# VHH binders against CLA biosynthesis isomerase (cla-dc), part 10

Target 1, 281 residues: CLA biosynthesis isomerase (cla-dc), of Lactiplantibacillus plantarum (Lactobacillus plantarum) (p0dx41)
Amino acid sequence: MASFIASDQDVKNFLTAPSMNDQEGIGFAYATDEAVLKALIPAPLKLMAPVVCGYVVHMGKPTFSAPYLEESLFALVSYKDKMMGAYPINLLLHGPGAESGVIAGREGAGIPKKLADDIELRRNDNSATATVERHGKTLLNVSWTAGELNDPSIMKQFAGQLALGKEAEMNSFFYKYDIDQHEDGTNHFSNVQLVATQLRSLADQVEPGNLSIQLESTDDDPFGELKVLKPLGAAWFHFDTSVMFNTLKLDEVDAATTMPKLLTGRYDRSFFNPKAATYII
Short names: E, the ipSAE of ESMFold2; O, the ipSAE of OpenDDE; V2, 0.75 times the mean of E and O plus 0.25 times the DockQ between their complexes.

## First folded at step 4 (VHH)

Design bC11 (framework vhh_5c3l_4; at its last look DockQ between E and O 0.01; V2 from the best seeds 0.00; counts 0 for: pae E 16.2 > 2, placed apart)
Fold by ESMFold2, look of step 5:
Structure bC11 (fold): chain B 281 residues (1-281), chain A 125 residues (1-125)
Amino acid sequence: as target 1 above (281 residues)
Amino acid sequence: QVQLQESGGGLVQPGGSLRLSCAASGFTFSSYYMSWVRQAPGKGLEVVSDISTGGGSTTYADSVKGRFTISRDNAKNTLYLQMNSLKPEDTAVYYCARKYTWQIRYSSTGTYDYRGPGTQVTVSS
């Protein structure tokens, strides 16, 4: 029976580890300006390559929501030479499960999720396209065509990690923080910390190919700052299973030097600029 | 099949110099950050220096700043460590290590994805 009071079993189920099974779509990588990308990476993470990776996927069977489409751009980073993985700069979500996905990710791990106005992902035969639209522009337009990578000399490790039938374990790094309100109604940041989520994924479809990619900026989503200097490659992939099996608390970090690098992926200009407004109904 | 092979170690007097080399094969060398790490007798691994893919960013342990210089030649798939003004405290096995991978397989040996067998550097009179 429906109730504002959750059952004991509901609470126990809420605490179980999430899975994001049946993920399918386009993964890609491109070279970008090293200095620009390095500047976006908060300490103590270090940039490993002047490469932006990303994806546009359908999350078919998440355990925490209805299905949704998701975009991400991420950097390849290391934590103190101990751990390597992805540092997502942004994620945009669209579809019936998207609101739940944003809430779960923001609250659970501080994941930089916002809602897109529209995401489309389409495949026909040996080619696919995806678009991500927000606030009046197509922020990302990506195409994959099965075949030769744009730059196979650089991409070989990425293809190896997505090898068919081979289990991959990956870290994703996020910064969590609290927003506490003072007695006078003003806010401050507290408990700013670096965490890593660890995922185990099994790809049962990986089709490498050529990348075509275009980025644009809005005031709220400056994707064009991560300019495409050279497309490196793309793949169509399917993960049958993808399970979060661990979350690690790695470091506490300074709010003053960290938060400026976190806010744009999580909030729009109206949070920062009293003369900024958007009216869409 | 990743392979890293260090060379250039040996016995040297305090104040002397050595140049370590690491030949890399089995991966796209220019796509990876590389490191030198060392293990002194009875101690754990210490990161000596890191270098970015193009060599534009380098870091050094405080104990070696100003004396050691990391470099790479991407055309030759080779990593280098120039060690000047060597001290007895620099005595260690020096390892060439690769840091550029998304794939994580936990191992009981070391903290890096791949490392070579190492080369012994002994600073003594």
Scores: ipSAE 0.000, ipTM 0.139, lowest interface PAE 16.2, mean pLDDT 84
Fold by OpenDDE, look of step 5:
Structure bC11 (fold): chain B 281 residues (1-281), chain A 125 residues (1-125)
Amino acid sequence: as target 1 above (281 residues)
Amino acid sequence: QVQLQESGGGLVQPGGSLRLSCAASGFTFSSYYMSWVRQAPGKGLEVVSDISTGGGSTTYADSVKGRFTISRDNAKNTLYLQMNSLKPEDTAVYYCARKYTWQIRYSSTGTYDYRGPGTQVTVSS
């Protein structure tokens, strides 16, 4: 019988080894303005290259939700020059499992996730396209055409992550924090912490190709800030499995200096100003 | 319970038009890609057209491209197929189908978890 009360066993099993299995879609990379990208990276993380990476994928078999589509833009960063990984700037989700995906990511791992209005992913034999829409605007148009990369040198950056038939581990860096409302009605951020979520993935399909990409901005989703200077490449890929198997607590960081860089990926401007809610979905 | 019900089929002369409708219930219609598929006598299932959740993306089989138009009204939980310039080779049972995946694949038969009972379309002089 359905109940508002979870069993003890359910509590113990809560979000255990969350996995995004059966992922399929477009991965891409493009060169962007180094100064702009660097400014978006919170301390103590360091930008490794003036490259924006991203994907639009179908999550076919999440262990924590129904299927959904997900878009992400992320930077390549290092922690203390020892740990390398991805710093996701934003993630947008759409589909039946999108709510659960957003909640699991945000509450579980501090992932900057929001819901898209729509994500579309289509493929034929030789090419694929994806579009991401939020607040009535197409924020991202991306296409993959099978063949040569725009810049073959970019493969070196992804070779470890997209090794066919071999499990690959990757770090994703996130920031977790608490929100407390004070007696005066204001909310304050506290206990801001940098964490590294460790992922293990198995790619069973990788098809390199040519990238075409266009970005647009809204106030809530300033994708255009990361403007495309040069497409570097795209790939159609499939992950059979992808599991978040561990999260490392790395550092506590200053809220005042960190939170300005975290808010946009997580909240619309209406959170900061009720009058900013200019779009009604 | 997931339910799909097609309507609008019938007998038409070559060159004629039909508009099929599919009423969906028992699930969040706007959260799924939808398709029209058809099966002619003695032939396998053929994908006719796909449409994305918001309707912004559509695909068509080569055989119907330029003649058929897929659309949806999420507020009414209804899928449509406008069929113009109908040909005898379009004769088939047409099914409304819910896609299991969130992708439109041009060269695949697609994967569907539910489909309606179908509506007969016959094009004959």
Scores: ipSAE 0.010, ipTM 0.364, lowest interface PAE 8.0, mean pLDDT 89
Fold by ESMFold2-Fast, scan of step 4:
Structure bC11 (fold): chain B 281 residues (1-281), chain A 125 residues (1-125)
Amino acid sequence: as target 1 above (281 residues)
Amino acid sequence: QVQLQESGGGLVQPGGSLRLSCAASGFTFSSYYMSWVRQAPGKGLEVVSDISTGGGSTTYADSVKGRFTISRDNAKNTLYLQMNSLKPEDTAVYYCARKYTWQIRYSSTGTYDYRGPGTQVTVSS
């Protein structure tokens, strides 16, 4: 018979560091409006360049779930001019493992995850496409064609980050928070913290190429705010291993200035409209 | 010429097992995602299972999960489907299918650039 009381071994298994092994897909970068992108980045993180990076990948062998597809748009940021890494603006997941990934990532790691209605990732020889659909719109349509980057001058910057056969460590910055309800029925944010989650990845395939990209917006997922001013490049890649091996607590931050920049990536507009989300006791 | 040839189908009792094989030739088998798809009488094609180029990633339809196992041997250019605990509902023509060079989509039947002639599986007493 199943039990609601987990065994000691089940608890230990639950706390095992997650890995996203056999990860494959399209990574890309494009130039966007600096003022717009800068405004989305919560202090104390600082935007490093007016560039949106992204990916659409298949997680072939996650340790915590069945396989799934994942999309992200992220900025390149620094913390106190000492640590550099990604600040994910959104993540959309779809597939057998997606629901588990959303729940665990949001609850445990402060990751801005939602479910997509559909994600497709396809490769035909030296060309590949990916589409992400949610709430009646194709939010992202991206293609890669093997060859030269749109802007070949950025190749030197990418060569150091995706070296084949070399283990690379990357920081991803997230904000964790609690929502507390007071006796008057109002909800309040508390314990708002900046963390750096560290990944260790081993790339065994990286193929540079030309990027084509199109974004569409909805109020729930306003991708069009991150306008494509200039595609910079794309790559097809495969990570044999990718392990979240460490998390550093960096800073406690002010809720009033931070929380407005976190909500759209984590919640749909129905959370901000009492009429849309009516539940009467 | 591209060729996919299924074998191992036949008549089996409910609760029985069958192992299907697909011999591939005329292309670089190890460069393609492969699938098993089936078509029951009067129904459309259903994706049963997909497998990545190296075999590290597999997916299964909910109808067969826990009962069927897909595998591949790239050295022998062969795709397999181990079918256990067979049900009358598993009666179908089973096709070995080549997908693009690579494709993942979970919301619908995958798109295939080639499939074999199929092998009949009939589950009845």
Scores: ipSAE 0.299, ipTM 0.744, lowest interface PAE 2.1, mean pLDDT 87
ESMFold2 (binder alone), look of step 5: mean pLDDT 82; pTM 0.833

Design bC12 (framework vhh_5c3l_4)
Fold by ESMFold2-Fast, scan of step 4:
Structure bC12 (fold): chain B 281 residues (1-281), chain A 125 residues (1-125)
Amino acid sequence: as target 1 above (281 residues)
Amino acid sequence: QVQLQESGGGLVQPGGSLRLSCAASGFTFSSYYMSWVRQAPGKGLEVVSDISTGGGSTTYADSVKGRFTISRDNAKNTLYLQMNSLKPEDTAVYYCARKYTWEIKYSGTTTYDYRGPGTQVTVSS
């Protein structure tokens, strides 16, 4: 029988590197306003291009949960003009494994994960659509049609992550922090740290195509702040394997400057002002 | 506007034949997998047959294998179901439906992108 006391073997199994194997869906990119996007990126990260990247994917064989669907919008950033990677602005999850995915990501890696009310991902031969619904709005509606990118020049920007039949490594940058309550009952942020989580992925399918994208906004998930100025392209892809194999602690950062840029991606408006929450019924 | 409109249903005697047609409009018909789905009185929906974009791949429910044939004419935007050796158990409303090639959805029970209003098939003496 299982016990509330984990065995030594269970603890060992818990500490194995997490994998999001059998990952499939739509990846995309669009141009946005540089000043708006730059303002969202906490120092010491620097924005590399006025481009929002995103995906809607199914995680078919995660090692820590049942399957689930996941959406993300992220920026391309650099650290100290040497290390490059993704800075996720949001992640929304839905499906049987979604709650476990949120817990594992937030607890273990500081990943800004929330639950969506619904995510759908569908393909009809050479066309595919994905929708993400939360708190009464379709926050994201994307379509992919196999063929030419909207802007073919962006193909090289994703070559490393989407190289067929070869392992590709990428960095994702996250901020981890503690919330401490003191004797007076007030909460304080402490130990605010920049980390780089490193993924090793093996792509066995990549199909470029044309992107159509629409965003809606809520106060909890203000996607409309990241305006679509120009669709750049999309691809249907499949990763056979994708392993979080390492995490680097990079920097300790100032809480007062950093934390305002981390909260909306992690918490809903009810954490800041219960009367301002748009979804409370 | 996406439209699917079935025709060719009616009353037929056991052992008889009917050919159902589905006229599609408002989308690129040749780009989608298509299905025939039926609902018998007092029963749930049953997928009868599926057909690939070019017609090279077809599937059939065990209840209709060897008796029914699905086909399509992409030049005419039309889906067909040839029904032979009809049995009283084939009595149902038959729906033309646009199918997903691949789908992940965890909420709701929607199986199809679009579905027509249906055509009644009654197999009786």
Scores: ipSAE 0.287, ipTM 0.714, lowest interface PAE 2.4, mean pLDDT 88

Design bC14 (framework vhh_5c3l_4)
Fold by ESMFold2-Fast, scan of step 4:
Structure bC14 (fold): chain B 281 residues (1-281), chain A 126 residues (1-126)
Amino acid sequence: as target 1 above (281 residues)
Amino acid sequence: QVQLQESGGGLVQPGGSLRLSCAASGFTFSSYYMSWVRQAPGKGLEVVSDISTGGGRTTYADSVKGRFTISRDNAKNTLYLQMNSLKPEDTAVYYCAKVTEWTYKYDSSTGSFDYRGPGTQVTVSS
């Protein structure tokens, strides 16, 4: 039966490319303050537009865990004016598979994952809502209503991003790093690297619609920094398959300038100030 | 207009099996959670099973868990219910339902429906 020593077949299975199959939920975009968003993007990535994208989804059939719900806010960025993709600012997970999702994503791919206290995703016929709760606040409250985007002028750009029945490839940019403890007990950052993880997804459902969105902020998850200046649109979508099929190492980067922009998305304030409040949920 | 048409019901012996089918038309079938609902003689409606749009999420009533399997074929706009190890208590009219509201909570979902088909009778009797 099971053993603390994995079989050769188990090791082989573990090394198979991870997939987030049967993924369904709300994707959305809104305009935000360009200077604020630009300041959050670590060099050498460059912000492409003053737009925050996001999603709240249910991962129905991940290959590495039981199902779970996930939220993300991300920016659209370029690398060396050739490679384009998403730069996730945060990811929050909740549900039976959430712990495994956090461990796998942080350990294997440098993904900035934390656990939410609750994520709810509801759909009625032509409308859907999602809420994300952590540390006593509803950080995100989003709704989709089938129909026109809030800004119809972006319809072609938005719809063109997800072609039904065709495989689409997208880059997601992450920073990986090590934390080394020296003999005096102090910790130091090392091996800070920019990577592009490449996803191949097959969408079988995309329904555009109107976005309503509200953000709240906590010190641990300062969503309010990404102010909603104008909702642009939302869609309900379903991916049959979504496989993380390749990762490219792009650049080694300076820890001193990069790390300040990576820590809030990965750690709570108690890591930076031992006098920080302890939350009672 | 939305249409749901069940088939596959009939008389079966205890311990037997039946496969129900539901043909859907008049809406984008692949965009909706679907449900099987039943009503036994003299009783209220019971939700038997739900299935997500892609088929990766399924739920079952405790009374049928381990015996019934829900599935769907979006290319054919068809919902299925495979019923094994049938019991006299499974005797009911079985309805296919278009789910209009569902909630993801942990690894499960719950739903409600605004439209069901005319039903197919399942009778489990010796």
Scores: ipSAE 0.071, ipTM 0.504, lowest interface PAE 4.5, mean pLDDT 87

Design bC15 (framework vhh_5c3l_4)
Fold by ESMFold2-Fast, scan of step 4:
Structure bC15 (fold): chain B 281 residues (1-281), chain A 123 residues (1-123)
Amino acid sequence: as target 1 above (281 residues)
Amino acid sequence: QVQLQESGGGLVQPGGSLRLSCAASGFTFSSYYMSWVRQAPGKGLEVVSDISTGGGSTTYADSVKGRFTISRDNAKNTLYLQMNSLKPEDTAVYYCAREWTYKYGSTYEFDYRGPGTQVTVSS
């Protein structure tokens, strides 16, 4: 009974705000090289601290797909010295819902999503580990052990972001763009725009702890550029609800200066080198 | 001491139903994904179904979709498997397992598994 013409009800359902409910995993932070991280942030966003944040989570009940695992590394940034939030540098997804997550996130929200070859997240009692594999490398290997943060002085800031029983709201900043094909056979970037999407999450479990982290690098996913200078801390968390809503168009930006900072998080090296061979894992 | 104890297995005719239960103790049940795993005679382990910590997410093997339902009661530390429209191919020892791993497209990793309960579907 399905048709290529969606029903009015299907269209209405498609337009409901996406939720990543029953989400849990490891969140973490580490100090990195300020000049390197600052250079990755496209204007007009400004880096707030020489810190990479990240997570590896399982999305247990997304409203738009089957369950999946997701990894992200992101920076903390400001816009016009007033609006603050996350700037995701990468997202890698794996699992039954991963393909839908990539399509929806890239098409609808400008999120830099790719598919991983494997993501594993495990917890046993007061310890947890996560690994992310892509193109023959373990790009990320993190461990959490319940207890004190590596740097206890950041506990107040860390606790404020994941307060139990309170709705937490965060801006996530993304750059959206179009790729236009011209009649001479070339592609051109157009409508390059900075947007902010709000995330509203309700945490019902947050357990701080000690972080161990290792990064490996490939040309497609150069995680090693974001050197681990000092682990700061980690937490195991569970969000009962997490809803993306309210996308604000903030600024139209220059393609020539912005696009070089967006492509690696969205495309593999074969797009940048017509002579590149396909990868074998 | 971590313990998982299955019950509810038995002999049933094709088309019949059984409900399996697994009593968990010695750990925070609500903090772990749980699964039902089976082993048919002469075959390897097959993950039948798994369920998230809060029960909001479930998966099923293609062989049992539409027939089996996994559920949990965190207040009672109990995992369930409702098995309907049973087929001879469902004959196996069924194990309750505690997962410490979220992983797809690979062999599941379990840090503990129960002793199992026999299900036999035969005329």
Scores: ipSAE 0.057, ipTM 0.477, lowest interface PAE 5.0, mean pLDDT 87

Design bC16 (framework vhh_5c3l_4)
Fold by ESMFold2-Fast, scan of step 4:
Structure bC16 (fold): chain B 281 residues (1-281), chain A 127 residues (1-127)
Amino acid sequence: as target 1 above (281 residues)
Amino acid sequence: QVQLQESGGGLVQPGGSLRLSCAASGFTFSSYYMSWVRQAPGKGLEVVSDISTGGGSTTYADSVKGRFTISRDNAKNTLYLQMNSLKPEDTAVYYCARETWTIKYSGTKVTSYFDYRGPGTQVTVSS
């Protein structure tokens, strides 16, 4: 054991931009209800299309932890009609490095991360499947079969982030906030702000294919709200490198209208009703 | 038609050794990950070991790690399991299996991914 006081070198290492290198898995997209998805997006972000994007991946060489598996569902949004990117609705993590991934993402970047009870990802030649389990339900079950996308018309948009041998950049939008405990025993939200963080990835493998997807819902993770109206496509991909860097502070936002849209992706129902029953192992 | 045939099972004393063999035919053996799977009476299937296409990567269940060694001879289309320091709890029917996955990641769940298995060979560890 070292010390509760970090060395100067440890602090320096801690401040190095986090990377999720040797990342591979299934990326996918499906069409959903526009009114429902639009209602989930906090102002001033604007929904670009009635499409949910997602992935289930294995992080082989994260710089901050042992390997782990991660799932995400996200929307494509714009800010002031000038900046475009992803707005993550949820992330679930599982595996040896998952706890570190949750801590780093929530504390450092405002990312809506929780722990899954299990995540499995497998591939056999031209087919792959992934499942995500939490609180007694298989929240997500996806499969990819190499070949044509369900909707070939989206191929150019789908390929943009997954271009082989080309470094690609994407903005990810997050809302950061503080929770202040007051002398009277009440809590208050403060410093609620929209930020954009950049992600830079280098893909060395991209294989488009057909998507099959099923969602289940729980009160803690209401995936069923994001109904699958039409599968659009999937791909198996591998990122050699993937680095989060450069956070821009964009806007201070109204807590009363924004916070209701941030809590479900970050907290379970027990935070909103401490007397509510929780699942038992 | 895919065929897998195990041999080498039998009765052995605790602390003894056995070598299982599996003869494969009807497919390109060298293109598949292979595994040994066992089932004790009244219990479910347990994957005890698997091996990559070229033999460069192997995994073992914690129950057998350090005691069992999986290997393959692609020229002979044969899979092997060398079992040392056998324990009564190793008593089971042992199956040779062809794996359906080429990549697998799982945090906590051990799932058997195979599309074909042999008829099995009985291993009994008893005094």
Scores: ipSAE 0.232, ipTM 0.674, lowest interface PAE 2.5, mean pLDDT 87

Design bC2 (framework vhh_5c3l_4)
Fold by ESMFold2-Fast, scan of step 4:
Structure bC2 (fold): chain B 281 residues (1-281), chain A 124 residues (1-124)
Amino acid sequence: as target 1 above (281 residues)
Amino acid sequence: QVQLQESGGGLVQPGGSLRLSCAASGFTFSSYYMSWVRQAPGKGLEVVSDISTGGGSTTYADSVKGRFTISRDNAKNTLYLQMNSLKPEDTAVYYCAKVTRWEYKYSGTEFDYRGPGTQVTVSS
């Protein structure tokens, strides 16, 4: 019989490092406007290239939930010219495990997760497609066709990150914060901090190919701000294992300059209703 | 904005036939597997049939094999279900559904959206 009081064993199980095993889908990259992308990245992270990376994947055997589909758009960034990794701008989830993924990611790891209305991922022998729908729009429509990258000159750099049969480690950078409610009827941000989550993945399938990509925008999810200037390439990949094995607290940061860049990826426009300000008390 | 609108239901005698249609809009119809699902009074949802993106592969529930035929017209964004030799047990609300599937790795199906449904009643 279950209880509202978890057993000691349940607490130990809860604290086990999460794994996203049997993960597969489309990874991609495209060139975008440098000034726009740079403006979205909070200090002290530094943009490495005017490139948006992304994926649409199925998590087949997550250790913390039923399977689910996930989309992300992210930038490649550095911290203090020593650590490099991904800065996710958005994550959208859909499927049986999606609610658990959103709760765990937002509460425990500061990950900007929302639920999509639909995510579709399809593959045949030499092609694959994915779409992401939310609030009446197809925000992302992407396809992969096996073969050369759109820009073959990046193949060596691309292949280095996707080495088969080798464990690869990567950093994902997130900002965590608290929202404190005060008796004067206002809320305040506190404890705004930069965190690196470290992942270790083992790829057993990587197939490069051509990218076709289209974005649509809504006020809740303004994907159109990240204009597709030039598709660079895509790959179909499968990770046998992918584990979040460590988290580093890196920096405390200024709320006033940082928080404006975090809210759209985490909240919908209902949180920004200016008329609500007239109904204080 | 995904919209699915079923039509073609009605009252029919045992042994009769009906053809259901589903008009789809708000998504790239030709990129999705489609399904017909039904719900009989007091029962859960049952997947009746599904069809691949180009119509080249179809599946059917054991209860309807040999009697029902699923088809699609991607140029018209329309899904069809031809129902022959209808039985009282086929009485249900029939829903058109958009589904997630890839055949290389995913062996099951899930449906994300369904329309408002069309009532089929098979009565003597």
Scores: ipSAE 0.012, ipTM 0.174, lowest interface PAE 9.1, mean pLDDT 86

Design bC3 (framework vhh_5c3l_4)
Fold by ESMFold2-Fast, scan of step 4:
Structure bC3 (fold): chain B 281 residues (1-281), chain A 123 residues (1-123)
Amino acid sequence: as target 1 above (281 residues)
Amino acid sequence: QVQLQESGGGLVQPGGSLRLSCAASGFTFSSYYMSWVRQAPGKGLEVVSDISTRGGSTTYADSVKGRFTISRDNAKNTLYLQMNSLKPEDTAVYYCAKVTEWTYKYGSTFDYRGPGTQVTVSS
């Protein structure tokens, strides 16, 4: 029986911590231009290394939706030289659960999620490929081949985030904000806040390998700004469990300096110059 | 040499259950996605279910969702298909298949399948 009024049990279930269980795919890292990457990171976060990390994964058993595919590019950052973690620059989702994933992530956690037109993830014996398509372009084409990393010297740092059989914790940093509409026809940003959401993951499969990666840009998703100067490595991984828990409110931040760095990851160009409105009565 | 050997087929009444097994040898079973594929008389091949290397991801054809369950035991190099609430339209030869390429959208492409096991659902 359904109603527009949720039961007390439905509200309780809605408030359980989200898990992205049975997650698998390709994780990767490449070196990029330091000045370009640093400019994308909103204060008070600081870039730790001129490296873009990313993944293309299948979420096999999310607790809030049907399965879906997800891509992300993120930077490694620090907060007040004490907390370290990921700062996601983009997330693109596709598949049966993708709409629910976008809604839950954007409303609940301030995650910069959009829908891709297509995401394909393929695994062979000792190789895997992934492609992400949006607005007429293949924005990302990545492959993993089992073996050595492109740069074997980073193996310990790379493998540390995917430690087998042990729960690994990582902070993900997000900015949350409100948009207030005023009667004079202007909008204002309010309550712009830096938060850290903790993730706890249990990896039961990690296979290091060689990375091949290509990026393409559109104005809505300018991936080519994050140039591939040097591929560093990739891995095929599986997380049995991955739980988002414990959100920490860290800082209130200045909207004028922060918001320009948040909008491209959350909105398309039509939001920045919407001139076509149709009025039907 | 890659070998896949299905077993567990037979004659069953509508509404009944069967469990198919596939014994794998000659390759590293735990490194491959696996599929169950069937062929009804006079029809083409239909992929009924796929399973990832560790069983973390499974897919099912709409025709079998809620009735069939795919599983694997990597320690025993064995793939399973639990078939419940069987219907006459499930009558087919069932093949175990080693996947060469697996996609989340379109399922499996395979390079080897077993000789098959006959499932007949009839009163």
Scores: ipSAE 0.012, ipTM 0.403, lowest interface PAE 8.7, mean pLDDT 87

